VHH binders against UPF0764 protein C16orf89 homolog. Designs and how they scored, part 11

Target 1, 326 residues: UPF0764 protein C16orf89 homolog, of Danio rerio (Zebrafish) (Brachydanio rerio) (a7mcs3)
Amino acid sequence: DVIDNILMSLSKGITYFDMQGSNINLDGVVGYIILQAQLREATRTWPHSDFLSLSQRAAAISMLKRLSKSLSTAASTLQETDPKYFKEFEPILDSSFWSLPGEWSSTDPSLVYTSVRAMECYDEHMSDKCMTFLLGTWKDNGTPCIVTKTCRDTMTQFGCPHYSLSHQLLYFMIGTMKGCSKMLKGDLRLSRVNITVGHYKRIFCSNMMKSNQDIFKNSLTGQMQDIFIENILLCGLVGFSDFYKLDWLQSILTWQDQEAGCFGKEEDISHIFEEFLDAPHKRVKRREKTLTDGCSSHMTGVAVSALGGFLNFYLSEQDITKRPII

## First folded at step 4 (VHH)

Design K3 (from A12 with Y33A Y52S P99D D101K; framework vhh_7mjh_2)
Fold by ESMFold2-Fast, scan of step 4:
Structure K3 (fold): chain B 326 residues (1-326), chain A 120 residues (1-120)
Amino acid sequence: as target 1 above (326 residues)
Amino acid sequence: EVQLVESGGGLVQPGGSLRLSCAASGFTFSDYAMSWVRQAPGKGLEWIGRISTSGSTSYNPSLKSLVTISRDNSKNTLYLQMNSLRAEDTATYYCARGDYKFWSGYFDYWGQGTTVTVSS
């Protein structure tokens, strides 16, 4: 049972978070916040057809309770160890901030870029600055939904790869969830093509789908695993159910460390350093790590969050008139 | 262009102390979190700790009692103070521009490293 496999993996990930929550940074904590939103929805909408479904729901309720306790501790630790970043991103550290899809849709191969840049289009500082302008937290300004020309141009450019592509989607997701839709629509009228927020999300996810297909075919190691999972998480949250593929789920489940319960476990990062030295302009992203245990906090967070998305998708597809989930 | 240049490495006796510096140029230093990472001969990279833009520090638990990270934004300089050095602290020490905020854990620029040898 697919659902049992997801629940077992989530239980291990939550146990890891309970033990290591004080060492997990903001990125990882946000992943667990999204998982909390996913589990809350799953327990609310769980099908009530038989004893197995009820026992699985009871397990999910137990996990949600454990996770809520761990998140309270992690939030307190973040506020103490990283008060500026906690303050800047506090609005997204509430699971009620994160909207879940009400209906499912598919990406469109006709929207895939003809060419993709080799290097990231912008760095994380630019991404964070643009996000905090939307959240109203940049330098304690307090005014939300600020859209600068630089942020608009950066977040709407086509041909971006990897993290800059997924963060363009995240920018519009954050803006929508913060209630900035009118401000974004007005500012986008200044663009040459006059594309809607919804169509930008479809364009980005269509290209994230192409990226995932290429990664799955060619390379499923290290940084590519992290990008692969983040694309599933974000596009799934926007309602693109074609990311919830059974073979992709099975691969993600195999990447979980059986003993620790985390993702991205790696005892030696020397090859990452060598890869960085070979990169033009030294603009290579690296996943976050708690090097003492070898686990990636970022990858663990996005993985458990993506698994929560798979859970909600498969529960929504459970119908006594349809083929059972394998 | 972005550059990070480490200095202060060298030979030090067991039990001694050493302060490493990292001079940053080509970007607004005060806008970025910074990290220290080391690599012992024949071993993998080991994260030492980071300092946020606000000055908040986070350390590898195995090293927390032995090291202190600080920064001087007026000099665009990152520091690593090491005390009670042991032979096992022999390594090449790197500073890195890094921010583990939001959806990205990254070190986008690294220095060339400075070597610390703990020996009598």
Scores: ipSAE 0.011, ipTM 0.283, lowest interface PAE 9.5, mean pLDDT 81

Design K30 (from A12 with D31S Y33A G98V P99S D101G Y106D; framework vhh_7mjh_2)
Fold by ESMFold2-Fast, scan of step 4:
Structure K30 (fold): chain B 326 residues (1-326), chain A 120 residues (1-120)
Amino acid sequence: as target 1 above (326 residues)
Amino acid sequence: EVQLVESGGGLVQPGGSLRLSCAASGFTFSSYAMSWVRQAPGKGLEWIGRIYTSGSTSYNPSLKSLVTISRDNSKNTLYLQMNSLRAEDTATYYCARVSYGFWSGDFDYWGQGTTVTVSS
């Protein structure tokens, strides 16, 4: 069963977070915050009443309780491991910040760019700065919803690949969730741009869909797995249900480490020993590592939150009633 | 400002070897993990591998037997050694600094790239 497979994967991911939460970075914690929002929605709206579905819902409720306890501790630990980002992004560490879609829509292939740059359009520091302007955390509690010309030009640029593309979407998502919709609309009008915030999100997700189709067809390597999942997470949160494909879900489930429960294991260090041979002298060298070494905080966070999105989508597709608007 | 400058690309015969270099400036090179990424014409980005501050390395499993990443902190230089090159290895190769931040993925600064063409 698809639901059982998702719940088993989430249980492993939550167990990993409970054991390793003190070592997870801001990106990973935010992913678990979004998962908390997803599980809260799932448990509230669970559509079935038979014994199996009640058992599954009880498992989800148990996972939500475990996750909530882990998250209450994670915030204080995160401040020690990443104090710069903790201060800048503290407002998003509340699951109530993250809105879930009230309705489903699809991306539009006609909005796909004719050409895409080979390199990222901007660096992480630029995106962080622009987001902190929206959050009001730039320079210690600055005014929220600040939209500079540089941020507007950067975040509305077309032809960006990979992380700069997904972060252009994230910028407008954060702006909307922070309550900056009027300021964003006003800035776009002052710049004489004839594209709405909603349509920018559709453009970005249409290009993220094309990116995912290309990645899935050609290569699912480490970095591409990470961006592939992030695209599913972010566009799913915006309501683009065409990202919740069964074959994509099955691929994501195979990328979870069986022993650790994390994602994005960047080293094959799960072996308790490796044989190394030196020619002409052949000698056996022993290398010992724990199975939890090499996990990606970022990929684990985006993976568990994306799985929460899949969970809500599959539950909603079995529901004959209309979803609550908010 | 942070700068990464790749060099060593060019035309190479099938079966040949090539070593790429990445010169870093504007930051404390020894304090950052570094990575190599490539993009073949008309294809997406493919992660090659990473080298940590400790000198430990992590590779894309599909490329592990073909490449070696190393660094020289005294020269602020990252290296990519490639052996047994095939036509499919024709790509632009990028040097990248590894960073973990708010949903940035794995890299915060990239070089301009150096092109490797494997042809007879």
Scores: ipSAE 0.017, ipTM 0.277, lowest interface PAE 6.0, mean pLDDT 80

Design K4 (from A12 with D31S Y33A P99R D101S Y106S; framework vhh_7mjh_2)
Fold by ESMFold2-Fast, scan of step 4:
Structure K4 (fold): chain B 326 residues (1-326), chain A 120 residues (1-120)
Amino acid sequence: as target 1 above (326 residues)
Amino acid sequence: EVQLVESGGGLVQPGGSLRLSCAASGFTFSSYAMSWVRQAPGKGLEWIGRIYTSGSTSYNPSLKSLVTISRDNSKNTLYLQMNSLRAEDTATYYCARGRYSFWSGSFDYWGQGTTVTVSS
């Protein structure tokens, strides 16, 4: 049963988070926040048709309770260890911020770019700044939904690869979830752009789909696994159910470490080291756990949240969830 | 626009020392933490260390006694000083711009790498 496989994987990931939550960075915590939103929706809409589904729902309710407890602990730790970053992204640390799709749609191959840049279109600083303008946390000004010409030009640029592509989608997702839809629409109209926010999301996810098809066909090595999962997570959250492919799910499940329950073990060690070394007062405790663990906070976060998306999709497709995996 | 160019690689005798440089252009160098990462033939990426905008450094504990990272913001240049080199240090060394953020991981731009071969 596909549902049982997802639930087992999520249980392991939540156990990992409970054990390692004090060592997980904001990126990883946000992934678990999104998982919390996914599990809350799953438990609300879970089928009641038979004893198996009741048992599975009870397991999901138990996981949601465990996750909620671990998240409250992680949030207090982040506030202490990363106060500036916590303040900048505090609005997204509430699971109610993350809206889930009400209906499913598909990407459009006709929207795929004719050429894609080899290098990322912009850097992490530009991405974070544009997002904090939307959240209202840039330099503590408190005014949300600020859209600059630079952010609009950057976030609507076509031909971007990998993380700059997924971050363009994330920018419009955050803007929509923060309630900035009118400001985004107004800015696009003011610039004389004929493309809606919804159509930008479809363009980006159509290109993220092409990227995932190429990755799956040619290379599923470490760094490509991370972007592959992030594309599924983000486009699934926008409602593109064609990302919830059974063979992609099966691949993701094999990437989970069976002992630790995390993802990206030994692959994103530099990410873990950056977390540890940003807070010198925590060095004695965190050094042993972080350096011996070797797991990726980012990949673990995107993986468990993507699995939550698969769970909600398969529950909505009841005839698929009640047949054996073939 | 953004460009990182490594230099200083080559053949070194075991026990020798070498200093690698990374010339940065197309961005405000002083605003970014910078890292060194290496990849031995047929192996995965291994993080060496990072230097913050403040000049403070953080190292892979297994390499801390062997390397020193420094920067010169007036020259937009990152350095990696390596001492007591061993055959196991043979790798391609990459300069990487890293500002760890919400969804992109540790690094957004990499140089093309410079090869260090440690052999007698």
Scores: ipSAE 0.014, ipTM 0.266, lowest interface PAE 7.6, mean pLDDT 80

Design K5 (from A12 with D31S Y33A T53S S54G G98D P99S D101S W103R; framework vhh_7mjh_2)
Fold by ESMFold2-Fast, scan of step 4:
Structure K5 (fold): chain B 326 residues (1-326), chain A 120 residues (1-120)
Amino acid sequence: as target 1 above (326 residues)
Amino acid sequence: EVQLVESGGGLVQPGGSLRLSCAASGFTFSSYAMSWVRQAPGKGLEWIGRIYSGGSTSYNPSLKSLVTISRDNSKNTLYLQMNSLRAEDTATYYCARDSYSFRSGYFDYWGQGTTVTVSS
């Protein structure tokens, strides 16, 4: 039972967040905010056909209540610990900001890039600045939906790998959810770009699908697990149901720590260790690891969010199969 | 070329304070988040905290009351202020360029490290 497996995993992740929520950074909290939106949708649309379904829905309602309490505490901590970034990203820290898909579609292999850069196209500063321009929070400006030439050029360039690619999608997702669709459309038209916001999202998710297929075939370790899950989360939120593959779900469930309920313990250790090995003068044997919490806040956040997406997708499948015969 | 050079380490008495510096060159320092990471002898890596390009900070909860991270973009310098040092704070301290955002987080460049020994 797929639904039960997802619910058990989410329960563990919510318990982890309840215990460690004051210690989770901004990116992890955003993941739990998206999970809150996913669980709210799931409980609203849950099929009522039998006692098992009713029991599962009751469990989901209980989890939503627990999560809402934990998020209130986490938001207070973020305001104390990181007031400037909390202010800059406050609009996305509300689950009502995150819209969920009303219909499902598929990616298009014909949109896959013929060449992909080896390195990220831009850094976190550029990404965050462009998104805060859309949110209206850059340097306390207050005017939303600002689209600069630099942001447009950066966020529409093709051939970007990994996080650059997923951030290009996230930029347009945030713009749409903030209500900037008219401004984005106008800017793209004035720049003589004959590609819609919707088609950019399709191009990006088609390339994120290719990336995930390659990761799944070759290696599901370290940073690649994080990229893999983020691609599922973001493209699933846009409505690309071809990311909700059973094999991919099973892999994600396997990566959850049985005791702590978080994600990314091995990934964090492996990534940092490999960086040390890459530096000629830093190659030393270490017998113990003392990484903070042993967990990835980011990977935990994207994983529980993605699982919420799987939950909504599989519930929509169950609803179809329970429809009256006509 | 990208370079990160830590300084300010040394021998400190228990209960003392110390300020570490990290001089950055070869990239637009003000555009990047920066982190501090430490490694005690025979132990693994422990993340201390991050300062975002905008100046906001995020800390390891176990350490946030003991440390303050700051930056001076005009000098391309990252700082770690440590107070109330204990023997368990003995470690090699590294600064790292942090590709952090709410969708990612990894370190692409590291300094050589500076050693802090807390002993009487």
Scores: ipSAE 0.000, ipTM 0.292, lowest interface PAE 10.2, mean pLDDT 81

Design K6 (from A12 with D31S Y33A P99S F102W W103R; framework vhh_7mjh_2)
Fold by ESMFold2-Fast, scan of step 4:
Structure K6 (fold): chain B 326 residues (1-326), chain A 120 residues (1-120)
Amino acid sequence: as target 1 above (326 residues)
Amino acid sequence: EVQLVESGGGLVQPGGSLRLSCAASGFTFSSYAMSWVRQAPGKGLEWIGRIYTSGSTSYNPSLKSLVTISRDNSKNTLYLQMNSLRAEDTATYYCARGSYDWRSGYFDYWGQGTTVTVSS
């Protein structure tokens, strides 16, 4: 049963978070916040058809209780160990901030870019600055929904790859959830094209779908696994159910460490050292990996929250839950 | 040209203290989080800690009581203070720009390292 496989994986990930939560950074914790939102929705809407369904719902309720306790501890630890970034991103550390889709739709291949840049379009500093302007936390100025010309130009440019692409979507998601929709579309008196926030999300997810199809066909390395899962998480959250493919779920489940319960675990990290020493002019920004326990904080967070998305989708497709996926 | 140059390593007695420095050039030092990483002979890399642009620090829990990371933005210099040194602290110590945290950017530049030997 696919639902059982998802629940077993989530249980392991929550156990990992309970044991290691004080060592997980902000973006990993955000992933577990999103999982909390998804489990709350799943347990509220869970169908009551038979004993197996009731048993599975009871397991999900138990996991939600465990996760809620672990998140309270993690939030307290983050405030103590990382007070600046806690303040900057505090609004997204509340599961009620995160909106779940009311209905499902599909991406559009006709919106795929004719050309994609090889390098990221912008760095994390620019991404953080633009997001904190939306949240009202940039330099404690207290005014939310600030959309500068630089942020608008950066976050609406087409042709961006990998993390700059997914973070353009995340920017519009955060803005919408914060209540900034009017400011995001703007009073574009001088604008030639009036593209809606919803249409930008569709463009970005259509390109994230193309990216995932290419990643799945080719070599699936650690960084590409992380990008692959983040694309599923974010586009699933905005309602694109075509990201909830059974073969993609199977792959994600195999990437979980059986002993630790985390994602992105590497025993020997010396290759990171070799990469940055041997090729200084060919460095490409990539998602973080912890050097302390070998697990990726970011990948673990996006993986468990993406699995929460699969859970909600497959509960609506009960016939498929009777088919084994691994 | 981005450069990170560690200094301050050497031979130290067990129980002693040592302060390492990392001189940064070729970029706006105050705009980047910085980290310390070490590698003992025949062992893998071990992350020591990071310092954000705000001055906030985050440490490897096993090392938090033994080390302090600080920075001087006016001198473009990163520091690692180590106390109560033991033989197992013998390693090559590297400074790196960034951290494994997405907000600080991943490690994109590393120094050549400075060797600390704890022996009597």
Scores: ipSAE 0.000, ipTM 0.241, lowest interface PAE 11.8, mean pLDDT 80

Design K7 (from A12 with D31S Y33A D101T Y106H; framework vhh_7mjh_2)
Fold by ESMFold2-Fast, scan of step 4:
Structure K7 (fold): chain B 326 residues (1-326), chain A 120 residues (1-120)
Amino acid sequence: as target 1 above (326 residues)
Amino acid sequence: EVQLVESGGGLVQPGGSLRLSCAASGFTFSSYAMSWVRQAPGKGLEWIGRIYTSGSTSYNPSLKSLVTISRDNSKNTLYLQMNSLRAEDTATYYCARGPYTFWSGHFDYWGQGTTVTVSS
């Protein structure tokens, strides 16, 4: 039932990607790459208990085949439309780069910050530079796992909100997946920091959980929907299954456009700019609409990827070989 | 630190052309996608278009035949060329820094705007 709802939503999102692949930016494509990794895992481990389960698995196999074909085309288009950005993030455009959790954990409310800054701690350029240092793609130098003092200080600071918080988690995720674990551990140890990479991930996800609880209770509009889904995607990938809540899933499913199959569709961007006009000298974080149909490339990619996480979680809950016999 | 300053607005007659500029400072301009957005008096905001780091452009289909976005990375400047201007093109025009990292889908900095009035 739940599985059917997820599969229907994913089918619509993949159809949208098939139609709009030439207009999807890098962040949207990365979301579909992560979905590819999640569908490969789902189809590999799918339960075979009845006809409905077999039918659902067949649908997932069909979607994986269709997605794989579309991604091959999209990678070629992205290299042509944004060659510098493609080159900088090429390592993450392979689904094998993205590791999926082997076990589930929960966040810890005791790790929630006593105070959170109102403004982002750092800008997108700093985030990009630090990640490309890990990937080995900064300025074509070819050396991966570079950890600077500035990147370490920026990515380990506490009290960051929204995107700067989720990007701190993403930094350590990319470092781990690229194989930089020894370099990151060494840097933290040499700086006399008594916190492991794994514990930083738990701290960040515990605060992303608090953020999502507050967003879900108070405001699920525009930018907050994007932050909400991104937190689920990233912390789910790290193994925090307490993000895979049924009521959160149901909300995400309602945000999908029924006709187009995308997320973040908007006919008028006036409400995005109203916040800026209230504070003309302040930095403002707002949705960029790169797609002419009004859809958000970023939100669509993040949403389908998060739904793939929900799919794998609910399928894993049916796997009795991984549960205690008591 | 980051500043975007629009210029080139003013009075123009119907059917005329105008080019707006946006001077960027405080960041590596060549590393960011940039956008133009406008707001007519008493109306909502209307997205005009975006130029990627590669120089590729994406436009609002309603405006594609009337506008061209370009950039000069050596001058840290974004341009909006407008042709065949009509009274309905009267608006305040803003430039904005678009997202460029793979987990960011928002404008993070906006200019103060420059006003274009189309009148005979």
Scores: ipSAE 0.013, ipTM 0.336, lowest interface PAE 7.4, mean pLDDT 81

Design K8 (framework vhh_7mjh_2)
Fold by ESMFold2-Fast, scan of step 4:
Structure K8 (fold): chain B 326 residues (1-326), chain A 119 residues (1-119)
Amino acid sequence: as target 1 above (326 residues)
Amino acid sequence: EVQLVESGGGLVQPGGSLRLSCAASGFTFSSYAMSWVRQAPGKGLEWIGRIYTSGSTSYNPSLKSLVTISRDNSKNTLYLQMNSLRAEDTATYYCARGYSFWSGYFDYWGQGTTVTVSS
C-alpha cells in the first residue's frame, strides 16, 4: 500500500531529524515545520473506520508527537546559532503559519512560457528581503505586508527558471499566509496589473509542472532532484493535485538513503572534485551540510514535506470513497 | 564577469590561527549572501558557514566554535577567521556566492586557497 510506503519513509525521515535536528539549518527545519502541519491535518481527517486505518492513524499520531518535540529543540538551537536570521524568519517556523488546501485543482498548459531565461532572475538577497518585508521582520520594522515596487516587479516577472520561479510562488504563498492578501491585491491593482494573486500562482505552477515533466523525462539526479521535489511541495501546498503523481512519488521514495533516512546524500567525491577543477567559477550544487554524513538539509526538508502532501492527497481520495452515503 | 579570489592560506602549526580573505568582483557584493566551503584531500565538500547581506551569520554546528565569518562591503571582501587549528582542518577553502536560503545552492565559487596544518 502506497500509504504504508509514505508512512515508512516519513518515519525514517523523522528518526533522522530526532538524531540530527540540532544540526539541521533553517532550510531543513522549515521543511519539517510544513511536515508537522501536514501530519496534523492527516491525523485530523484520517479515515479510521477499520483496524488497518486505525493502526496507520496511530502510527501517524506517534510520528507527529516525536516531530513536535524535535522541532522545539531545533528551533531553540537555531535561535542560539543564528539569532538574527532566526528572528527574520521566525513567523514561518510555526506550523500554524502554513495553510493547507481545502480543495484540489490542476495546472494549465496554456499558461506555459514561450521562452525561459537561462539564468536565475534574482538572487538570495532580493528574495529574503522581499519575504521579510511581508513577514514584518525587516530591520525590526514590525509592520507586516510591506510590498515595494521592486519586490512586486521582481516577483511578477515572467520567464524565470528553476529556483527563481519556485520562489516567486513562495513569495505569494508567504504573503497570503501572513494575511497580506488585501495589500497584495491593492498593490497589483494600483500598478495597472490585471492579474490576481491566485492567477499568478496558477501561472507559476503551470510552468513548474512543465519543468518537472522535462526533469522527469531527462534527468533525476543532483540539483534537478531538489528542484523537482520543491516544485511538488510548493504547488501541492497551493492545491495543484496534478503534482501528486504516483510515479513521481515512487521516484522520491527511492532517493531516500536506506541507512540514514535523509535525502541528497553524496558518496562519490571524485565527480564533485572534477567539477571544481574544470569549472571553479560555474554554479555547483550546495554543500551546506550541517552534518558530516553527507546529507542535504534542504533536500531532506523539502522531501519529507512533499511526502506529507502526498499523504494528505491520498487520504482525501480514500475519505471520498469511504464517506457514508446519506 | 563574476570573480571570487581567495587568499591567506599556507602552512600553520596545530593550535594556531589563520584569517582567509575572498576578494569579490563583477557583481554588487553587498547584495549577496556569501559562504565558505572547504574540501580536505580526497574528501567531499564541507560547508563552513554563511554571512547574509544584513551581517547575520549561520554556521555548520560542527565548526561554529572554531570559525568566524565577517565581511567588509566597502572593500568587497569576505573573511574567515579560524582559531585552534588541527591537522583535520587541512583543506582547500573556497569562497562561494549564495543563491537562496530556501534552495541552499551556490552559483559561483572561487579557485580556493590551501591551508595545511602540520606538526
Scores: ipSAE 0.012, ipTM 0.351, lowest interface PAE 8.6, mean pLDDT 81

Design K9 (framework vhh_7mjh_2)
Fold by ESMFold2-Fast, scan of step 4:
Structure K9 (fold): chain B 326 residues (1-326), chain A 121 residues (1-121)
Amino acid sequence: as target 1 above (326 residues)
Amino acid sequence: EVQLVESGGGLVQPGGSLRLSCAASGFTFSSYAMSWVRQAPGKGLEWIGRIYTSGSTSYNPSLKSLVTISRDNSKNTLYLQMNSLRAEDTATYYCARESGYKFWSGYSDYWGQGTTVTVSS
């Protein structure tokens, strides 16, 4: 049973978080916050049709209790260890901030870009700055929903790859969840853009779908695994159920470390060194790891969160008239 | 523009102590968490520990009793104090800047060129 496999994986990930939560970064914690929202919805809507359903729901309730305790501890640790960063992203550290889809839809292959840039369109600092403008937390500024020309131009450009693409979607997701829909619509109108926020999300997810199809066909190495899962997580959260593919789920489940319960554990050192040597003016590691066991806090966070999305999708398909093909 | 320069490495006797420094420039040092990472010859990268913007620290449990990380924001300098050095501590030591604003990947550490520590009699 697919549901059992998801629950088993989530239990391992929650156990890992309980043991290592003080070492996990904000990105990882946000993943577990989204998982908390997913499990809360799952336990509320879980079908009570037979013994298996009842036992699975009981397991989910137990996991939600453990996760809630671990998240309380992790939030306190983040507030103590990095109070400035905690303050800047505090609004997203509440599971009620994260909206779950009520309806399912599909991406549109006709919206796929004809050309994609080889390098990221913008860096992490620009991404965070634009998001904190929406949250109202940039440099302790209490005014939310600030949309600058630079942020609008950056977040609406087409042809971006990898993380800059997924962060363009995340920007509009955060804006919508923060209540900035009117300000975003107004800014787009003033810039004479005839594309709605909803249609931008569909464009971005259609390109994230194309990216995932290419990654799944050609290469599923560490960095590509991370972006692959992030695309599933974010597009699933905005209601694109075509990302909840059974073969993609099965692959994600195999990437979990059996002993530790985390994702993104370092296996190939030579590949990391090649990236390190390719940075002429700075020695840049492809991905930060804050965990002592070699695990990726970011990949672990997005993986458990995406699995929560798969769980809610497959449970929604267990209505009497709509059952998943397993 | 961002630069991290490690110093203080060299040959040290078993049981000795050594303090490594990392001089930072090109960014607001006090706004970033900083880490130390090492690599022994022929082995992978091993995370040593980090110091947050608050001054709080987190260490690799296997190394916690042997190392202390500190920072001086007035001098834009990160330190790694190592005590009771053993032959197995022979490695190249790197300081790394962690992004001060990190959200959903895409954030790369800026690393120094490294400084080599050799523990031998």
Scores: ipSAE 0.032, ipTM 0.459, lowest interface PAE 5.4, mean pLDDT 82

